# VHH binders against Regulator of G protein signaling rgs-3 (rgs-3): the designs that were tried, part 23

Target 1, 363 residues: Regulator of G protein signaling rgs-3 (rgs-3), of Caenorhabditis elegans (q18312)
Amino acid sequence: MWRSYKAETPELADETQEVDLNLHDSSESDHEGRQSRSASITSSTSAPASNDVTLQVPITNSSATSPTPSTGSMYFIAGMFDGKEKVNREQPPMPTTDGVEYPRAASWAAGNCANVLNDDKGKQLFRVFLFQSLAEENLAFLEAMEKLKKMKISDEKVAYAKEILETYQGSINLSSSSMKSLRNAVASETLDMEEFAPAIKEVRRLLENDQFPRFRRSELYLEYLEELLPRSYAEKWAQSFEGLLGNHVGRHHFRIFLRSIHAEENLRFWEAVVEFRSSRHKANAMNNLGKVILSTYLAEGTTNEVFLPFGVRQVIERRIQDNQIDITLFDEAIKHVEQVLRNDPYVRFLQSSQYIDLLSKLK
Key: E = the ipSAE of ESMFold2; O = the ipSAE of OpenDDE; V2 = 0.75 times the mean of E and O plus 0.25 times the DockQ between their complexes.

## First folded at step 6 (VHH)

Design y16 (framework vhh_5c3l_4; at its last look DockQ between E and O 0.29; V2 from the best seeds 0.00; counts 0 for: pae E 3.8 > 2)
Fold by ESMFold2, look of step 7:
Structure y16 (fold): chain B 363 residues (1-363), chain A 123 residues (1-123)
Amino acid sequence: as target 1 above (363 residues)
Amino acid sequence: QVQLQESGGGLVQPGGSLRLSCAASGFTFSDYAMSWVRQAPGKGLEVVSDISGSGGSTEYADSVKGRFTISRDNAKNTLYLQMNSLKPEDTAVYYCAKDTTFSSGWYLSFDYRGPGTQVTVSS
């Protein structure tokens, strides 16, 4: 059986190699694993879309200016303590859609955040998202570090490094060891950029693991994509279930339809398996995601329970128990879920007002 | 209609090198990420390496980083794996597999691997 996805333009799924702000060590997966293990971050991000109002999703920053986490509102998240001081920046402008076609913009959500950060329009859109989330300082810090790196050694470079510390030490959510390293690096007369690496890596990890997933699901990004979506792409969904699921806007509208008939759980499972497969080179992450998928979607009585043919769940459980986890773990389950979605909800979606009204609005 | 054919396997001593090739047809080769996947006897599938459709991005399993190099020639519809510093633990059947993209979810299907090529690393 043929099981390939051809995205709208497969060349847009090709990574651009490096982010121009990239000081990240690609071998630092152990640092990511340590933080994920202690925080269980993968399980905390499994349901960000239940209320699609921006800024209502809890922020997972371990340290913030709010004294007690109040779920659901930006009033209670970083930057709102004992008074407004030195917060006079203007909202960054939205990027125009001029010269942007759908495949380019869709590629910003693919893979990791390098794709969005290496595109001038994508980076600006991500900046607007971060501003609305009261988190623009994370990107601004990385940009300041890149500017600092390009400066020749001078009194101006030393002064700029001190300004960076003064500007960001109260707003960037860093571990105490990374903050100490940042202070020591600023005090250095040689300003060796390797001394800044702990802080840079931690801020990059926050962007990658927390803020970028939220951007990809944000109303801001989805509305930008939908403005760019050609009618011809959406018309092709009637001929290709893979085309519908592989399109970010298409999946969004299909999800809304599935919610209206109380059947979203199969799509959520499908997305979780895609994420599981994307962790293919990180055995510890893949093992953890496999267990989370089992407990979240395949355990009886969960709010996300997916029904499978007899024996399919039990094979998955046995493989996990026997430590036989590889990329094929959910193949039989996802095949069933795809058939369930294809045979009835997909056909009904194509006849629904959700799909027909979308087509009438596209160019 | 996907056709994949691996070649270049064989018997080699530890520390030796091999170069695997995979001839592809029946699809637009440059549109898809490609993978090398191996299976040792009695073991599950291990994704060894991945390469983007353009060849601009690559990833490697930790067990082979620094020893193996994936590459592709889109003009010849051919995927390659250069394997250096081979170890007995590299003994496996090596398959090439077509993927949807390098930077998105991987949908490996048993029906779209070639027959594989045996690599045996023996003292």
Scores: ipSAE 0.250, ipTM 0.634, lowest interface PAE 3.8, mean pLDDT 75
Fold by OpenDDE, look of step 7:
Structure y16 (fold): chain B 363 residues (1-363), chain A 123 residues (1-123)
Amino acid sequence: as target 1 above (363 residues)
Amino acid sequence: QVQLQESGGGLVQPGGSLRLSCAASGFTFSDYAMSWVRQAPGKGLEVVSDISGSGGSTEYADSVKGRFTISRDNAKNTLYLQMNSLKPEDTAVYYCAKDTTFSSGWYLSFDYRGPGTQVTVSS
């Protein structure tokens, strides 16, 4: 049962800041009619002359005695950026692959951050990633908040809330508003859990929109997946291009190959179109992604320029201009890119040392 | 050959309900996610709702969330869209669309769609 792992594109939180463009329609009417004046033409011509002045700049040899640069000891006040001793937090242990099948591990990258956090092994791997990324406090804070939420109102709960604040107030990057709310919540003996909500929401957003996307692309996660990858899965990539691209490990190795032949922009474009299509229920997200794809991959002279047939780019540009952005916007473009990838790079990949070495490593 | 045929469209008053059906053939229906999409006059294609091959996962556009329900009967090769609390803004041609192979999990596109059925919500 191949569970269709829908890659849930992270909801870019539509912070539609309603910029209340109070367009004060100050209709002030002022009429004033002032006048016409005509002023005139005049022409004048004159041409003049040639003068040759051969200024003989004299070569005066003045032996300027190089003043000995006083070695002003710039005391680099190495400002003690007291790099807060990141408390020597022990690196969290790597989860073993024992009892983990490939589909389970692959599911951690599917959807949203909840998929990895709801799995014990996935959560542990994500913890290791967060530690390596110096962001482990975000997960630890959420876990502490979950623990706090489950506690009954007691002196113990109040004490624990204070401990949470003391532990994380200097390590979590919260907005001033969320931090203030958190401090107020902890200062209250009644511990209204609603006052913690802003901080929880902000940390979840950071995990979802920044850390989780990075985790899905991390070497740590890909190595863990590769260890779990059955050889039979990789062998099927020789028969299915979609199977190759649909597999995280396969796509990773294909990307490495594409880099070697200077064709990675095609895969990046393909991934961007997949992301675009995944946002199909979010009109604003789709519109923004469509414009970004145009500027990143389809504009002339871009680093990631994808070559398209004549007229395909113009149709996309016109549709974006006309605000006719829908799921079909890149249909012709992606078909072309897929054909390009299938006809040459894919065939070459299957014959490459990259693929052969992978197959030899897999069990 | 893949065939999709929508039915159940019509004229309905605001606040009314319709049930669309799509008969599918020419492919293993259960292996593919299916979608309802709509196109209003002068507008682009809007994805209304999606359902996984097994029917275990569903998604909805914000515009229809809580009002529409997508379902499927894999034994009958039929996709359904229950539309409740219909609004004039729901007036469109509704298409049944076959998603490209969810087997890859990452590639969400339509490879086939039906001829569509007209839904008109008017007083």
Scores: ipSAE 0.643, ipTM 0.894, lowest interface PAE 0.7, mean pLDDT 84
Fold by ESMFold2-Fast, scan of step 6:
Structure y16 (fold): chain B 363 residues (1-363), chain A 123 residues (1-123)
Amino acid sequence: as target 1 above (363 residues)
Amino acid sequence: QVQLQESGGGLVQPGGSLRLSCAASGFTFSDYAMSWVRQAPGKGLEVVSDISGSGGSTEYADSVKGRFTISRDNAKNTLYLQMNSLKPEDTAVYYCAKDTTFSSGWYLSFDYRGPGTQVTVSS
């Protein structure tokens, strides 16, 4: 059994953190294919360089501006796409790393999206991610709703509520009931916040269940974390296998190393089991994730197959067949996978160029 | 070395209330998140509620939200679960558990469980 560091020990916060796992039947190339097609939509040429795509959007200054609650007041830049004029979006500025310690930034990956949304730098980084993912309207809507709640002037507030509806009714993907409640709230001009609640809740769920999990896995977040990572934290990975596995940056570099020796699936399985355990308060989510983990990592002939002793795998299959899914489902499997990772790959990782080069560039 | 001892279970009618206690020893209680875990007859383990080491953060299973309240007294090394509006489906052995978590508060597992206390909701 692997052991984590104490949750309430601030000095070791960087060595243990939540990760939202990338569970899928398809390879990363499917997502990369979609990204390249999406990038091409912002450029009329089959340009090889990402520079052509990025140059079509103005580069923001290095200093990040404070998040401004805005709706309909968002800046858009006219651009040329596929030989025809289209409105282009203004890229949000990258947040600076100044004044941010690693544990603060690492906490943005914890639990749910509330931690990242409640941090000014975290929310700005998430906004940059959402812009790149063509989903920034969801965050902008929530910010507009928060500004609406704080408004004092009733006629200005009514005008702003109408602006919110006009800006977002065609861009945010809401259920018919949530959209009807939103329209009714604006039409009544009483601005009953209870009528806005369904739309707010649904948009928060979209961010939490779709965009936030992708943000936690993004290169954008990883690069931000790595810039903040103290060398002393990475040095401790040589003394603690659990410390390595608990660190987002550490797992990334370990994963790259494991890929080179064809053992990445063991770490992916470990990450999936941790996500399974983190779903402990949601029985349906945990049950569904348990079945996905079985089909993705333990079914014979799967692309991501993790090899377990027959007895261990058989017990998991039988428990799932008998609908006996609980938090302990993967305990024996994870114990085996941790032994596999610790015995050879971990020791070799510490001696690898991936780890040594990382230590050399950290401060 | 680590010891967890639950108490406060018993028979109660539907709609009633019970307060469970867990006495902890053998570790620095305030440094660890704690959980209440239950097992109903013929079913698997359900993590009912978690509380951070400081007591500042709590989470609840969807099945008990609004009815149960987890709390802790770090000076007494004691964990509590206040159970209100009890239902027959709350019938289970309730276990106190010491959590292993990431420093961010992200749950990994529990490494120790007490012997449990029986809660029966029946009329």
Scores: ipSAE 0.620, ipTM 0.874, lowest interface PAE 1.7, mean pLDDT 77
ESMFold2 (binder alone), look of step 7: mean pLDDT 85; pTM 0.864

Design y17 (from b1 with T99S T101V H102T F104Y S105P; framework vhh_5c3l_4)
Fold by ESMFold2-Fast, scan of step 6:
Structure y17 (fold): chain B 363 residues (1-363), chain A 126 residues (1-126)
Amino acid sequence: as target 1 above (363 residues)
Amino acid sequence: QVQLQESGGGLVQPGGSLRLSCAASGFTFSDYAMSWVRQAPGKGLEVVSDISGSGGSTEYADSVKGRFTISRDNAKNTLYLQMNSLKPEDTAVYYCAKSTVTEYPSGWYLSWFDYRGPGTQVTVSS
């Protein structure tokens, strides 16, 4: 039944988006001589808060590479040698909610980071997130490149290109080939923008594969969305289970509730299947997600095990083994999981402090 | 009552063209994303193309990119699929589908098919 989603989804909710499942490029890591700390696209159980991730979100454990103020000596030394002292690290201001309707802000999480980067307030919120995660140099580099591209060839443009290289050569993670191309473009003083393209593409890929997935799951983004969420949207969740599941903020609060009653794996499975279905135009991505979902949620005895009726899991295992993966692979499993979530957890969620307190805060 | 009815299928030679139509009723057509889905003999369902409610966004399976064009006429409650440069591999039953859209961390996309039509047969053969 679709009726509930139509009323509760953003104005742009019927727009299709391409799923971004870009994996880390191993050839890129070889050139840098640095180990990638990108985690799996699967859910994590390391901590309750860190366990609030979707199947598609890469998790980066960078404790050794992103020191806190309490490890100031390490941060200070890294900043000096990485060229970070050349970047002005003033805290950017939070964007206001003025003139922003919920569907606009919700669109910033769609697909790749293009939607958030092409919106003035979205980009500012993303910049705040990047500053807090000590990764704003990636966005600053892309903005500097856009400014450089728009300049007419002159001594000032050459000076600016040299300043960009000096500022970012130690702070952004580029392959040796992209860095060489960048250095050659600046050194020759011709400023051929084609020679900057590899660096721009690599930084954009890094932003999309690491920072953007963390942004759309961040408390910063969710709080901004919640501030914009009309009370009427959340009130409709009481009449529509599908409306609750179809809403980014709604799923967040439902997940927190489900965690308290040890039923979170059912919602994670649901989210993973929706992600699987969203990959329908990319056969390899859909096939890979199907296998990951089987191993993560349907393997017997695992922490994330979702219990299915007799024979349902076996049919899925056989279809995957026989390479008969299509959009219907998880249809029976999802029907069961939705019944499980709808009949008890959903009713209890609507009576929970989690939902009632949310309604009290909304305008 | 939601109803979807496909038409325009038939026998065509490789390299030929066909235009499929889907007449929709029983819901506000412009509010919903629509899809063309096909099933070849002995194979599973393949989502061929999707179009947003406004018609402003479209997506295509890699197998049909550059050859097929999805479009809609919201005033006539009709979905279309223009199929050019047809190949034997395009032989399938083609279904029109009304789709759910959800807001998910990875983006907006079609999450379920609420309804699909009875289908129309397309055969590409000499």
Scores: ipSAE 0.452, ipTM 0.791, lowest interface PAE 2.4, mean pLDDT 76

Design y18 (from b1 with T99S T101V H102T F104Y S105P W112Y; framework vhh_5c3l_4)
Fold by ESMFold2-Fast, scan of step 6:
Structure y18 (fold): chain B 363 residues (1-363), chain A 126 residues (1-126)
Amino acid sequence: as target 1 above (363 residues)
Amino acid sequence: QVQLQESGGGLVQPGGSLRLSCAASGFTFSDYAMSWVRQAPGKGLEVVSDISGSGGSTEYADSVKGRFTISRDNAKNTLYLQMNSLKPEDTAVYYCAKSTVTEYPSGWYLSYFDYRGPGTQVTVSS
């Protein structure tokens, strides 16, 4: 038997917008981006399933941040100051929520970074994140490259290309070969744009594989999404368990609640199974993720152990041993986990300060 | 009630073509992503292709990419799979499946099958 989970907004349920995105000079497809992420999850995870690492975006529990420096009387006399970079740098302005509906902002997390880069407000929010991560130069470089492409061949274009090289050669982290290609491109009198491709590709990969995944799970992005979330959406979660699980903001608040009652592993398992199913077109990635899910959540005595009826766990172990892995592998397990989450944690969540406080601040 | 009915299967020689159809009823067809799923003799289920509710986005298994094309006609509540350059390894029962997608922080959409049709047999053999 199959079960269905539907987004509250039909357009979110229907679209995979990242597949339709066209960046002017993109060398990566959405398919290739997904394959890279799938491989990363299955082959390079530090946590057994990596879902927790990917989705550890606390809304109410902030990550450790450097405290504002305190000065005593001794330090007042000495004149202690912040470093020059912090003193001279200004944070980019936060984008407003004006004219942005929840589905638009939610789409910025879809696929690769094309959706966020092709939206003026999404790109601005990403820029703020990058500034806080000391990686703003990567986005600035790509924007400079786009400006250079649009310029008519002229002395001004040549001067701008040299300015780009001088500005970024010491600040962006490129391989020796990409940097050499960039220098050769600038030295060209005709400015052959094909010679810039290696540098553009490498910077885009840095954004897509490092900064963008961190942006998706950042408190900055999640707080922006939460500000856009209509109270009516969150109110519906009281009548629909599926509505709660189907909403990014709702799932995050539910996760925080579950963590407080030491039951987070059930939601993490649910999310891991959904990620397993999303890898369905890549047999090797799906097979590897299935094995990781078994070892992370279903092996006896692990800190992340999800308790299932004996028969359900044994069938999964046997199918994996027999190399009979397909999208149905966790169907019975997920039904039991959903029952566990629905019957007690869900009811308690609706009565919790986590949910009540969220409703009180939504409009 | 949700109903899905596949048709268009049959026996075809290697290199040949077939077009599968799936007639859908009992739900608002354009609101849901749809998939073609197959099961070869003695093997597990393989998701062949997915299509978004609007038809704007499609995905394919590596085994069929470049040979198969998924499409839909929302006015007729019908899903299609055009299969070209068929190989013996494409021999399977083909199922039409109804899905929904949900937002996910990693940028991956949650896709969950909530209904599957009875299937249509495709045999590729001389």
Scores: ipSAE 0.423, ipTM 0.772, lowest interface PAE 2.4, mean pLDDT 76

Design y19 (from b1 with T99S T101V H102T F104Y S105P W108T L110E; framework vhh_5c3l_4)
Fold by ESMFold2-Fast, scan of step 6:
Structure y19 (fold): chain B 363 residues (1-363), chain A 126 residues (1-126)
Amino acid sequence: as target 1 above (363 residues)
Amino acid sequence: QVQLQESGGGLVQPGGSLRLSCAASGFTFSDYAMSWVRQAPGKGLEVVSDISGSGGSTEYADSVKGRFTISRDNAKNTLYLQMNSLKPEDTAVYYCAKSTVTEYPSGTYESWFDYRGPGTQVTVSS
């Protein structure tokens, strides 16, 4: 049948996707810093429980609640400062689905934050997600900065700039240099927007590289998409394996089915390779992700082991050891895994209660 | 038949500039994302830059960000790469590549490297 995902959100749509290893201070972006990040990801304490999930894979995250503090001390700090700041804040209203077709909502997961932020309903859904993640202040700050930029009345503009500093200086997590620049900008009578640029850039980077990838995988976004999903789209998955895998809602239901037959690791590997290829412009991130994928899915005896034809794993291992990592690294492996998923699991999924029940709920 | 033809390569000194062009035919140019891909002697393929079908979004490898600019003229079916502040490590054969209409991993890869031009040599040497 038709093999195009053009009307749906593909996992490879995120052109600026950041791997967890890249969500660090700029002082750690050197070669030595990247090596330290890799070591952290592959630690024995991370490997059995979190190694697979720790990667920023473009996947459906139906059970993720944000934020999930890693320690009691971090939880207490987050609860004390963010909870106290937001004690009197009410959750933003959910956007309606009125007037929204599935392709529009699906486009919010594609590429950068730009698609979601430039859509009035998409931005509102992202705002709800950020509120639940205790990160709404980042979006609010950017909106305040846009309002400040558009103001023409000098005396009121200066007063508003001071209000912004007072409101956000304790709630947004900025570097010392960005915070200093922000304070200097507010102290300036001319309100030079160039002095605000470091803070704006840093906040945009946090939204793009941390919050947006989590939003794309959130249960909130998935539920909104599923409400918009036409029955005809889901019916076409019976005719197109590629259509199923290219659809966020479809992949979520296929994942649940695969988990029930102990074959979820094949789809997780597929998603990891999509993320690897999306990192093609970030050599260090791509190199590090390639190594993590080898250790997580292709090493013998791992809990997530994907079984490949004789020699395929050995070729990948040799290329990594010889520092011959490029976009083609997993080509043979992905062709095999796609065939494995297409042949038996896909056919069984189409006959499963998981798929049939979904079709019964759609209009 | 898909055809891609690169031009504009040559020998330049470090700090110099070059502009590469790629003439495309045999497909609806504006419907496809396009890429510049390079290969240095004895090394693997590096995707240097991508541009969407409309030209509305662009992306760059960390190694060239701030120095290279990708652009396209859909009326002329032509892709461009403006290369400034060239370094010896930019020495490579530069290929123009067409992206597939599918984001399926195997399809995307095959379209990028099955439908590429013959390449143009860029040498940066003092």
Scores: ipSAE 0.369, ipTM 0.738, lowest interface PAE 2.8, mean pLDDT 75

Design y2 (from b1 with T99E H102Y W112Y; framework vhh_5c3l_4)
Fold by ESMFold2-Fast, scan of step 6:
Structure y2 (fold): chain B 363 residues (1-363), chain A 126 residues (1-126)
Amino acid sequence: as target 1 above (363 residues)
Amino acid sequence: QVQLQESGGGLVQPGGSLRLSCAASGFTFSDYAMSWVRQAPGKGLEVVSDISGSGGSTEYADSVKGRFTISRDNAKNTLYLQMNSLKPEDTAVYYCAKETTYEFSSGWYLSYFDYRGPGTQVTVSS
């Protein structure tokens, strides 16, 4: 049941707090839907096409820009940088779990950050995470752009655009070209939203490539998911190894168990191969991940060494040397690792206090 | 038994277009994500495009984005690939493949190909 792909997650309502601008060149056909890798990574069935929504930098994260404390209102004060006044920083309220089913919250980790940003409660949880990560200004900028877009052309709209530029030019780390485009858009006073598109696109990429990957792995997100997890889901892990590995909360508890028996490297390798396969449409990212996986898990004598059958490692080494990196690179290795995890650790996990205690607290 | 049969390949000049088709049988077509995978001479497999069971979600390799369009007709059990602005680098045998995707509640994705067809040759040359 849980071994098959699930039905596509329903699309989120169009009434979102984020900026929804089409960043496409008008030369492309709109008959193409948003990119999806599988039914477990979903997009709106009727949404306008966007070829740039999933574009990612190679998987090496840079640090987020230093956040600037914000006022409690949605507006930043234009004179804030001039006065260099200290503003008290308060944590945004945690979203409730009321009205949220587990599959909805689980979908926030799928694909890019669009799913979390287009959900009112998901966006609020991400905001709490960004606040704790000192990167809330990136989301605040996107929300300010959405508000600007909805304003009628007026002196007030021009004043708000200037206030946004003054507020964010020192707190968000944009390329010189994106910042110049932003300054030109504000200076023109006609406020052509297409001239804001480079800055909006770059901030979305910063959130997607830096902050969102960390959000997916955060204790904050894990705790929210675990509160929503039905006991019946966790009970089914006793009958389905694939169900356990396919569940974020399940993998966390299995990882803790594996760490206690010094076998965590097998699950870490499995997760790395999943990430490798997920990069199949990005040749440079997939090639880089393949080399990193070889050096991290398959090099002899490393602390993270995964034990493989005779010849399996050598075939992988030769394929990488011959520049024969494709989606099948780790197929034999992952098959072996899944057998290793399924045969002994999985059975022992189901008998462990880790699993039994989890079941006792779930509803 | 699962059967996949590609057609529509051929010789085309750079800048030209081709439409590939894949007839599927032996499984509930609408329940499975499908892919187009290609193999150029002397190279490995490249996954060029994926489409969800409903057709609501599609993904493309960076090498073909904006030029290729994947689609499906679930009533006819047929997968399509519309290829425009073809380049010599697109020369390959093209396979359709049935995907198996695990349910990953945390957004992790594991896909592999249970079955693929015999392939259809696409040659782009002047």
Scores: ipSAE 0.522, ipTM 0.818, lowest interface PAE 1.9, mean pLDDT 76

